# Designs tried in a protein design chat: VHH binders against Phosphatase IMPL1, chloroplastic (IMPL1). Part 5

Target 1, 311 residues: Phosphatase IMPL1, chloroplastic (IMPL1), of Arabidopsis thaliana (Mouse-ear cress) (q94f00)
Amino acid sequence: VLSEVSDQTRYPRIGAKTTGTISPAHLLEVVELAAKTGAEVVMEAVNKPRNITYKGLSDLVTDTDKASEAAILEVVKKNFSDHLILGEEGGIIGDSSSDYLWCIDPLDGTTNFAHGYPSFAVSVGVLYRGNPAAASVVEFVGGPMCWNTRTFSATAGGGALCNGQKIHVSKTDAVERALLITGFGYEHDDAWSTNMELFKEFTDVSRGVRRLGAAAVDMCHVALGIAESYWEYRLKPWDMAAGVLIVEEAGGAVTRMDGGKFSVFDRSVLVSNGVLHPKLLERIAPATENLKSKGIDFSLWFKPEDYHTEL
Short names: E, the ipSAE of ESMFold2; O, the ipSAE of OpenDDE; V2, 0.75 times the mean of E and O plus 0.25 times the DockQ between their complexes.

## First folded at step 1 (VHH)

Design b6 (from b5 with R97A G98K P99T R101W S102G G103R W104D P105T F106Y D107E; framework vhh_8h63_2)
Fold by ESMFold2-Fast, scan of step 1:
Structure b6 (fold): chain B 311 residues (1-311), chain A 119 residues (1-119)
Amino acid sequence: as target 1 above (311 residues)
Amino acid sequence: ELQLVESGGGLVQAGGSLTVSCAASGFTVSSNYMGWSRQAPGKERELVAGIYSGGSTYYADTVKGRFTISRDNAKNTLYLQMNSLKPEDTAMYYCAAKTYWGRDTYEYWGQGTQVTVSG
């Protein structure tokens, strides 16, 4: 019997307290349809020939990314013509005065997609006044000859689902029994070097650290309870908006890597099963503070200019 | 092959204006994400302005209201119009082109153009 005051209640919740005039159920129906529609486009492309040239692979990736984005945008615009959309490829579209901001990643893990490696996803989240309100992620599993999908969804206060079944984070309470996940950006700067040292340190003290290459998948694996934590510096809003809500609604914790209250416009994220969160921060927070002392900028980014937030 | 060449930098008095340009080859400015970053000696590179393929723009809080990013499709050139310049705007200004591949981002950079604000 655990205390009613658990580690999972220690951190400020990030999910929207209300969704305004549009119900959470209605937002959920549309985020699920949008993510499913994008995933259908991606699924049509998974068996296309992989070319050995950079140009050939880049064309397949870019064409698939753009086609998936177009399909997702059509679903969102048809249902909510006055909402604001932040897409990876399309930038900012729609009414900046809207309280609803859709954060779309039409193909998360494009390097994995290019190689047919089974770790990529379509990710769609919607924010209400800056706070996640509903989310869906369609993960691609199996790989060549056996492609399949796993669908994750959540609403703020509504819990998290995988293929229609309620999911919860793991109960693992020791780092030495944990499977951890991280990711790395392309630039080899102080944040990259710092995270390589964190990777080395956590590899030594845990059951292992994975670098899978798709942030939305990584967060959904924490929510599903098959990994205990995921952290990364310099993710963009479209990388995080859906996954962080799914983790929180599965009972997990979400903070910045300095332990502060998270928003999708922050430049660092630490998600965990909650019970390990303080233990992870003991190592991660000092490393993140050191980066700030070196002049690395952790101010909010990619928040649309006129978008009203309650952050 | 993608090439970016910046120009238009120079010395300007505080309160003055300057426009820097970025000529792109092997890449279409009007259909891709482009941005301007700056780096002062001993400091990290800072993103100051961006323009998405769809035409939407982003500005860092430090330059919002003073700088304007634009593109000329016929000349395949990106511009940064800088107004009300301050001594703290002194930096090497770099044009960047981004290819977004999910969370994997490839940034292509020019060699930069120096802007010095006296004052």
Scores: ipSAE 0.000, ipTM 0.185, lowest interface PAE 13.3, mean pLDDT 86

Design b7 (framework vhh_8h63_2; at its last look DockQ between E and O 0.01; V2 from the best seeds 0.00; counts 0 for: pae O 15.0 > 2, placed apart)
Fold by ESMFold2, look of step 2:
Structure b7 (fold): chain B 311 residues (1-311), chain A 122 residues (1-122)
Amino acid sequence: as target 1 above (311 residues)
Amino acid sequence: ELQLVESGGGLVQAGGSLTVSCAASGFTVSSNYMGWSRQAPGKERELVAGIYSGGSTYYADTVKGRFTISRDNAKNTLYLQMNSLKPEDTAMYYCARESYYKGSGSYYPDYWGQGTQVTVSG
């Protein structure tokens, strides 16, 4: 076993080896346009009233989500009419023989959007044969009276950018100095309970654990180097596909929470600055194995039938 | 006037099967994330099955392989087929609409039915 081979397999890369017949530049152009077009829809809604009935607020969120997805789909279909698309609202459309699968979250962080809390995003990732090939996340920041966006992007092998500037994960090498992020689902099941205990434990040993409420934003913050890690159980492909590539292309590590090789169809994700990944897994992996021993299903999730992968 | 009306609950022997239904009015089932949740006495409510507008499904690990969610768009009705029932499945079963989407990992229904009781005896 060569040292170079051992280092290369420590945390296997999750990004595609190629963008196939579509150049990286062209794929990136379309993924950025798709995310920005969806974000324009969301931006039109950020100042609409939120101190209204719950029904009215729910309709605002749903209408914005659907309109953002429709705008994103139009961009993708116009540029790639036969690509397969997996969207949060619209399900699966397109040609199942396509090597390209678009994973779209037209509004990541809907609770935050509903409250006007400035941590939500539009997230668009495209897979080539099951592996992320290009990604863009448009993050909303600032909040009421001060709304703004910033755009994260990446192609496999091309590095990660924020507003056109190269970004990198942090070099923090001790958990005691790390700022961490996690998230929780609404269902108070065993995975939720386990993660609440992880939250408590990591709060005791780090500079803090944030619960911000938007998975794509959380991963982009790791990629930007302002947080050291993010983990969560039970995310869907559209929650993860863009963010994981952006973290990897910023020099970070991406695995399942049991430490295994990550696929966007997995039910857990741990991303980090890489340096801290083994230390984080020392606690996170046993907790995840315990959930598996209780019969919690971590097998592939939301993978379209007949979508061919090299996973 | 939005309504979700569950029906089909009852007493069933362990190992048996039961189908519960949820008739929806005032909105279209196929345009929303729809789910079945249950609440046993003294326990918190838990999501057991869901179906996205595009037809993709979710199942809690405790019911996977035994329960099947489905819908009939012509009748605007949601179903939960429950097979191989266990005493632990005894609960009030609620149909819910999720039209408010989500911080990461969240499920937050904005409308609930009144529920239908399922009781599984040994």
Scores: ipSAE 0.000, ipTM 0.242, lowest interface PAE 14.4, mean pLDDT 86
Fold by ESMFold2-Fast, scan of step 1:
Structure b7 (fold): chain B 311 residues (1-311), chain A 122 residues (1-122)
Amino acid sequence: as target 1 above (311 residues)
Amino acid sequence: ELQLVESGGGLVQAGGSLTVSCAASGFTVSSNYMGWSRQAPGKERELVAGIYSGGSTYYADTVKGRFTISRDNAKNTLYLQMNSLKPEDTAMYYCARESYYKGSGSYYPDYWGQGTQVTVSG
């Protein structure tokens, strides 16, 4: 042990040590209600026609995003009128002096939603002084003719649940037996090309790498133990806030892709089942350091201006 | 048809100010996340400022306190006011719709303008 990112399989916890004056159980009830309410809006839209012009399809996606976010915002504001909210569509709303920041992705995986491909989610996380406190993700499964959902949730120190049952990360201890996940943005920059090389290398040494297209789903699959790891560059707080807590509370590890302590406002994430984390970092951390050497900015982003953090 | 047209770039002395503009057509600026990104010589493109549909803004630490993003909804135009310019701010500046708004699985494709060159001499 030399540092926080030692050669041991255990990594620094990211979940909030306390939730202040609001109990974890109360935060959990509201994140679950918020995610469920957004998911009801999305579920109403899953069977709407997809064989329309680009403009019409874009309107369906945008309208669904905005309606889902409005539904989620109503739940949060009704329960905690003075909390700060960072929504993907609407931006920053509420009291900037609040210790509680809600990070909302009303429709994660919009390309999948647009095509009716069964990998998208509603993701709601709440931070206390910058650290994840409670989370819920409603994943859409099945696809056309058989749409269903499953609900993931967690509180800091409380463990992770899927449909009310405790979940745990896998015990897979070798990369050659691992199923891995990654994702890519649409911009083909150095981070994209670096991650394509990581994708190639890990495809060669593992059972395979998946690209599902929804970060919250990807992290929940690691938490559920059906995949061993997920990593991606350039994710935003709403992409990560809920999923990282669910992974950690399921017994997984969460770091930046350079192996450093993760913040929801960081621009990279590596989540894993814990035991594989050092083996993954042997390849991922040098690639990430090389990007920094090329001048890629990994400073914190999308943190609200006056939001106080203990990061 | 979607179109983004940047303008207002040029040569400016260190410590000076410059405003770049982005005129949008084919969609409504006020209904979308809009951003300004830059690419310096030998560097990767970086998001320097963004504005959400609701009006909230984001700034990269490198420009916070010096740059201001704004929009004129009536003109469907996005602006970036750059103050206290440094030689390190020299870059091609791009206006974009949703280019950094969604990370991994977004349906919304990134739409970029041709860019406008800003050169800061000292």
Scores: ipSAE 0.039, ipTM 0.515, lowest interface PAE 7.1, mean pLDDT 86
Fold by OpenDDE, look of step 2:
Structure b7 (fold): chain B 311 residues (1-311), chain A 122 residues (1-122)
Amino acid sequence: as target 1 above (311 residues)
Amino acid sequence: ELQLVESGGGLVQAGGSLTVSCAASGFTVSSNYMGWSRQAPGKERELVAGIYSGGSTYYADTVKGRFTISRDNAKNTLYLQMNSLKPEDTAMYYCARESYYKGSGSYYPDYWGQGTQVTVSG
């Protein structure tokens, strides 16, 4: 038996060791179909007029979210009636005795969607005993009068694909040459302030930091190699489950923002091209540890009760 | 067939420098995680230095600032430049390719060379 080699530049893999009794190909097929089906619903809605009242716009977003999730759920339930589901809108559905947990964001980037601004997505991931096994993200690209989609997908150990083509993270090894991405939640507390400082600092030393507004999209851009990193506090499992697998399978690294092993139930995430990960953590990890010292909660959240995990 | 062949070891005085090489065949060094380990008599084998496929490097604390891991893509060869050598650096030095094993969820060396002996006299 070989012993694990400790590497300061490598981090524990987060992908599932196995897909259980279901073949990776079958899981991928259903994940892709589910995401595609949700995306079709969103595509129908994206072309609707935005010149309505605030309430009307809110309703459009809500209705689209719900309709997309419902469509995705139908696909998942049709293929795997006994699987557990964690959806942004519908919450927990199914039997917690299942080893499989579907994490679904039917519309990631609702603000962008509402304004017709590009960079939103449908995100579907499936966990096996708490670890990502398969994922698909359908990104909406273009804009008004020219909407299109780009599809990302991955299985644990199977690599990452964009529109059926294999993709890889960048090889950029200097922060000063990197394009970085981050996001912000709605709570303007110490975590928010800390991330604003990180945003400022990295804006100063990198080629720039983008704030795009859709976690799944941001991670996919890292996987595609057009950005070098993405980090954010307090994302939900449905925001991260698909994207983190896609990044890892594209050759990138995934950790908590303190550098620890990542779970989709964590309250922080850092993804990168791998090469830059240590350099990013030099700043991000101390800032995160400081938050912990102030009593900010970094415990696991949104983990279904009685759901069996091998984390 | 995959193969690693180390060379460049020898006797050197304390404070001296030495470069060991590892020629790889059957796979591309630049596409893999590569590392140098060493084993002294009566001690466990320890990781000395590693290089990520993307070029990022790591070093054990005991050699940090003194050793440099590098690679020549054209020659498909891994190097370890050792400066300011100490008697405690005396060991058999091994080159290894590291691979991810999905079943264990960890990285392990899966290919080793025969090693090259480095002896530092006090």
Scores: ipSAE 0.000, ipTM 0.221, lowest interface PAE 15.0, mean pLDDT 90
ESMFold2 (binder alone), look of step 2: mean pLDDT 81; pTM 0.802

Design b8 (framework vhh_8h63_2)
Fold by ESMFold2-Fast, scan of step 1:
Parts: C-alpha cells; structure tokens; sequence
Structure b8 (fold): chain B 311 residues (1-311), chain A 118 residues (1-118)
C-alpha cells in the first residue's frame, strides 16, 4: 500500500508564503549569482600551501573569507542596494526597515578549508520578513588534485535543485538504516556534553553519525537524500538560512531540537527526511528540554534590532 | 558560553586619545580572531580593526595610522588604542569575536559609546 501520509505536514513550513514585490525567480537569480561569485574566490584559494605556520594558515582563512564576503556583498548591493545584510565584516549592513534580510556565509567549514578537506561551502540565503525565501549553497567536493563544486538552490514553494536537477530527501523509515550527521561548537558547555551523548547513543543504533564540520553541506546532504538527518546546537542564522530552505523544499522537515517551530534565529536545528523526524525527536527533544532546565539559553539570537519578522 | 564586555568609552576632545577594552570570558579557547566595529547613528556598521590569534592585524582605511588593536592573552582582553580622534569617529564601538569554526565575527558585545567633541 502506498502511504501518502507525510511527516512534512505534521511540522509547520518555514519557507516564506510570499516574497513581496520581488519575485522568487528574481531572488533566486541573485542568490545563485552571489553564491557562485563567492565560490569563485574560494576556488582560487583551495590550492594555496597548507604546510604553513598556524598564523599563516589563520591569515589564509581570514583573507579568503573576507574576499569571498566582499564579492558576495558586491553582487547583493548592486542588485538590491536597500536590502539588509547580515555579514561578517559589516555585521549588520543596509536598511534595517527592509523586509529582505540576506544571511551570508562566505566560507562555511573554515577548518576543513584550512586543511584542504573536501567539506566546505559558500552559503547565501535571503529571508522575507524572517522566513527563508530563496537559497543557494555551492559545495566544494573532490579535494586536493581534483577540486570541483556542485550548486544547490531552492525557492519557497519552488522545490530544491542540485546542478539544475530536482532533488528529494530519502525514504528511509528506520533509524537502524539511517546515516545521521551532527556538529559541535567549540563551547564545551552542557549543550556540547549533551550532544556528545546523543552522538554516542545514535552511533550505536544507526548506520553511523558523521561530524563533517560544515552545516550548509550537512543540510544539503540531507536534501540530496544521502543522509537522513542533521542536528546541531548553537548555530547562527548564516549557518542555517540557506540549508533549511533547501531541506524543506526537497521534502524534508525542519524544527528546533525540542520539536518546536523553527526560526533561523533559533539556537538549534533538527532537519530530517520527514519520516524519521518523530523517531529522532523521541531522543533529542527530552535532551534539549533537560538543557533548558539547566539554564541553557535558547532565546533568539543575531536577529537585527529593528528587523521586522512574521515568524 | 562566550561573553564579550566592552569598557573605556566616553567623551574626548578632537585630537585626543582613548583606549577601549573588551574582556572575553567563557569559551575563550574557541576564539580564532577578534575585532572592533563601530556604528554611528544613521550609518552602516563598519569593521575598523581586527586581530587574529596569530597576531596579524587589519585596519580600515579610515583609521590606519591612528588606531592600534592589541590583545593581552593572559587577561583575555582586547584593546583598541585610538589616537588623533576626530568628530567623525563618534560611534558605538562593538567588540567582536570569531570562533575557529565560524567564518564570521559570530559573537558581539553590547557596545561602548565614544563621543568626540569639537
């Protein structure tokens, strides 16, 4: 019997229901151009020497990140001079009264980039009144001697694409057959300790848990159907804005790690193929509630002071 | 949790000097780079200076030769020494930190106000 019941309908959609005066197609055109322009800057740096001092390696990462951000900002500002941007060097730039907020990660997975490990990306998302409207992620693959990229994109209600081909999440319906992904921040607080325990528990009951180190890549892998879920505490808006839309438009589910309705300004995310989402929450949600009882702050963060949201 | 607290702001006459400081606490071992940004009323936030954990420094063209960024790793404190201050340097000054996993300044303080008269 073909089941038409989807766990996607169980969870609130996060994508924008409208994009206002700018069409989804126009937002996507600029988001893709911005992400690809940043990725060209990163590609120029992938073969630079890695046998350098810590100071020199840190400078390479910083210089690459700054150059990628400048290239992305130029594309966005040239097309939408009055939009609000959440960017690294500028912090928050542009018109705070704008309904459009660009969340840019010019180099996601900086540790991987520093080592030449093939799991990093350029990630560009645009929100309309707090909700993801369009997204693109350019993933770096191959590694030394064979660097290449693949481009992910989505618009709210428009579906998700990888290199122009429609993608969808996996149909895996048992955790024992799942490949899962998580990540860890450098803050060794109770959230870190809790997620290490979740990593241990899920490693034991699944096909394995990966810790790849680039949130946008991890979410795109869920959207592509090559992993079943990704979760992480303490992510920032630029870590999540593009990836969550790509997952949702590929047919996946997106919530906070307590199972609540997700906003890109939340401090936790659980993305999945939908069908596994309730099974994952059975373990993850109680752990997250326990962290709240220990005083871990899950209030919204990095939302620009005057940015209007309809979350 | 990583926390950044600025201090040292105030009123100073044009041509004067002022040092603002930022005390970092919590997960300071995660810090890859630190910096100072500023925002004047009605203007975009501008990164004016940055320093990596290796000691490399960056300065915006508007402040080169006048401002000096430094760190005291033993005190987990970041400094911005501001010399030859101009009225156009009047702004809220924000301390920022970038973690090793983050490509951006992903932690910010509440800011300290610097007002330059004259």
Amino acid sequence: as target 1 above (311 residues)
Amino acid sequence: ELQLVESGGGLVQAGGSLTVSCAASGSIFSINAMGWSRQAPGKERELVAGITSGGSTYYADTVKGRFTISRDNAKNTLYLQMNSLKPEDTAMYYCAARTYWGSRYDYWGQGTQVTVSG
Scores: ipSAE 0.000, ipTM 0.265, lowest interface PAE 13.9, mean pLDDT 86

Design b9 (framework vhh_8h63_2)
Fold by ESMFold2-Fast, scan of step 1:
Structure b9 (fold): chain B 311 residues (1-311), chain A 119 residues (1-119)
Amino acid sequence: as target 1 above (311 residues)
Amino acid sequence: ELQLVESGGGLVQAGGSLTVSCAASGSIFSINAMGWSRQAPGKERELVAGITSGGSTYYADTVKGRFTISRDNAKNTLYLQMNSLKPEDTAMYYCTAYRYTGSGWYEYWGQGTQVTVSG
């Protein structure tokens, strides 16, 4: 039934039901400050000379990632010294006794950043007992000669914002009218081959599939309503924690690529405008089940040992 | 209170291998993350490898594929296996640990072990 297909409450919500002793507004203030502070570090680096040698580009990316992460960690620790932090560049910092886990990607889309291509972001999410509570993503736009940013944010139950204005997913109800996004990992295994076939199939039946190269940007574009869906295998918690909350709070749907209930520690994500979600799963879910039969591991990963979750 | 003591540094020829170790003065079960940072003369410290209590690892692009970090919680020891060493890897290598107590976050540093790679 079409009315059921349009019901955005059809899929289990992933956002935290409560944020414990810290208000959603306070979490939002700190997550926005953290993402902004990291983005200021990245902005200082966008116009640095791109050395053509492999070493020079690699050093610029690595130095920028580390400086951005240090800036974000300083903001988080100064405001919440007792929280647990999961950062891509720094590993796990803190004790599992905290209900709050900060998932930090200090520079999402490093290849794009290295080339000056305008699709990369700073992404900061905070979880309460395993569930997203607040999020901010600072997207870099424009590119060489005209760099700028836009800021996305959300709290569980509070809706999603872009530059302080409420945003909502698109109302597109047909795949044939949809703009879709996907991404690919660096390993050319069965998951890569399967997603290449999905890319081919969806390119033929939709208005197109984009491969932009930054998961947080891709999810924010779904939340903003300029794309209808994003899916990818083998994403890590810091790739997803902020973007999935922003999508859900913009009225979108979030599941695993097999259609199951999503957690930030899952190895696949499908986000959409909600109304297209069942139509996308008709093709994506069987492909994902087939990957399990071929031995691809979809167990939870990067969940800190002893971190208490209500997943 | 917690002390970190590095060992295993020394002179090695380019293309060679070396393992450095870091012994903690107490149990590392309460240490959430440990890592190896390095500092060459006249340069800032950089994090080259990190490992969590759960075994998740990070490597800087400059060492990825050549260095391997591991931790032995039973022996309260952190290791860095360095392969295919380059002259540019010459630095003082520092063991780091990150621990939460009820009063806040604490970062611990060892005093370093020198690694020198000949051309």
Scores: ipSAE 0.000, ipTM 0.111, lowest interface PAE 19.9, mean pLDDT 85

Design c1 (framework vhh_podentamig1)
Fold by ESMFold2-Fast, scan of step 1:
Structure c1 (fold): chain B 311 residues (1-311), chain A 118 residues (1-118)
Amino acid sequence: as target 1 above (311 residues)
Amino acid sequence: EVQLVESGGGLVQPGRSLTLSCAASGFTFSSYAYGWYRQAPGKQRELVAAISSGSTLYADSVKGRFTISRDNAKNSIYLQMNSLRPEDTALYYCAAVRYGSWYPEDYWGQGTQVTVSS
């Protein structure tokens, strides 16, 4: 609905209503430690020489990603040996009967990392029965000669923090005053072409659209209030699990790009400051429905077999 | 350079079996998950089966009939297709997918044709 009678339209919350037998504070402690430990590995790698040959860049990225994942997995396993983990090198680790699923992105924005461009992150989210329960993202800022980090965290119902300070989405209420972000997947199909059209249209009506290259960073920038929205097709659970909770807990809105209730296992996301969400959906939702009519698959993906989820 | 090479496609009768193979080279095999995708004429490309070191995933249309496996020592993945149906007719692609990347570096093979008819 496009009601502007109140300051902000409400959308269904995605965060877990309960975290079961493990407190939100305990999940937060471990998710922060995991993300920090992975980020320490990445920080050691940021100043390594970047050979411009294909082989040299791929080896640096693969080695750093692998080492970061190993460090994160060690933290999670030491604290919760029976939890289910969805990550890179290990794929799916643990028992699908667990209510807790850890979604790990040990190096989000690998192309940016390879080139030393300051838009990449370590992202760790934990779901309880399919719903985000706690999250941390360590963003890399500055770039060559001046690398630093910024740490984001959230628990369901607990609010969002950046470097220990509470954060909130922007109050920008007009698209013409908005800074927007999007991204593009590897497959150049109808979804890619449709998003290129959305990029062009929104560039004309807003302050600009950025394509920065790291979904977790992009969502954290919305949560921080320095951008008003981020959307993308074909994202995977580890791309989204942490960032969507951080946006929601900062007061933002999270839906599928058709406006429907979001799940971490959906193939599209639209996050915003909430106030602009209905205005963004006026353009994005019809485009997404048109993709469905053309046969583009938006069914759930990468949900582990027999993992129990609640709506 | 990164290379994925599919083999094993062909023409088979309904109800028969076929095994597809994909040989990977030019990268660290154990650092990637792998998938089989298919594309029938006039349709979008769809994921059929995926395998990581800890788990497998199947499309509902093939669950119970297709089995994906990997052999790390041979840098290869396989798709065992049982009880084939005319609806399984498609070009089948092997892909290497890097989990945990916002822009996954997906490597694709050239594809191998599977035709199921009498």
Scores: ipSAE 0.000, ipTM 0.169, lowest interface PAE 16.2, mean pLDDT 85

Design c10 (from c1 with Y34M L57Y A96R V97S R98Y Y99I G100K S101G W102Y Y103W P104G E105T; framework vhh_podentamig1)
Fold by ESMFold2-Fast, scan of step 1:
Structure c10 (fold): chain B 311 residues (1-311), chain A 118 residues (1-118)
Amino acid sequence: as target 1 above (311 residues)
Amino acid sequence: EVQLVESGGGLVQPGRSLTLSCAASGFTFSSYAMGWYRQAPGKQRELVAAISSGSTYYADSVKGRFTISRDNAKNSIYLQMNSLRPEDTALYYCARSYIKGYWGTDYWGQGTQVTVSS
């Protein structure tokens, strides 16, 4: 017994065990339509002039984000008028007694969008009793003069797709052969400095660490198998809801950065190809525990009051 | 720890004025864009006004009636609301931009209730 069996099942699955009265296929149709409709709004804006003044650029970003959100919201409300919706602005609408919560990021990677840098997305996830049930992410690729999109989707237990084709995480089994991804918030607190030290340490032992600036894109790249892991502190539910399901359904692992069971309402995420997950946690989990001892708040956030969860 | 604390909400009659205040702490205030959002019953949370280094932005529904301002020495932003209408009734939130110089949000206050009635 020299070899260990696959421990991909070692970490609790986060996807919903059931979707209630609405089939996974029907949820998938609507999340895909919602994400596509939002992405069409964003695509109309990618080649609009970028003013050097803050006002002009800010108006473009704000107008595009709002128009994308309105388009997504119209699709969701038209199909499921009684569902609960949580938008990127932290707003909630609908019936708090609904088991279905839609987590919508109408423009993930706003800085990248503002500059025309090709790493931003529209992200739509739906939860059933707190657990991801269906997801779609429309990634923007190419950049100026060659904009295009790539569509990711998943249902709980149904596997993950990219442009209609099944995808799977990489089989890379050593950190020294891994391409890793992380992100940073703008607050330069102990979590930021800790993650900068993790960035330095992992850069020294891996093939490199990327900082691309759109969480949904980063998670989809892990699911696609072109990167081995992504981690970040201080993510919001709309940053994570779709991407975590897509990673899990592609065969990946999802936990908090302390190694604990992940919830969409947690403030940290570690996603990986599964096989590297324990090796990443050997360094990341102690660093995260140390942050808790320094008073960094990792309590649940943005969970709508009275939303019933089976977490 | 980033904190945003709103104050100044209340019950007012249509046509009256109200000033909301937000006290910020735990970050370099002058380096961030700040804004006011509101959420009315049964509605999505919406951006009302934003301010960054003297540039200001307003939702069409409040242009000409609301004025956003900031005091970097006091780490505070304000929303002066004139000619209030019943449709301005909402929970008003102070927010910090998660992108310096661009628009997006990463931190929210607890909110302060504004009710415009009779």
Scores: ipSAE 0.000, ipTM 0.231, lowest interface PAE 12.5, mean pLDDT 86

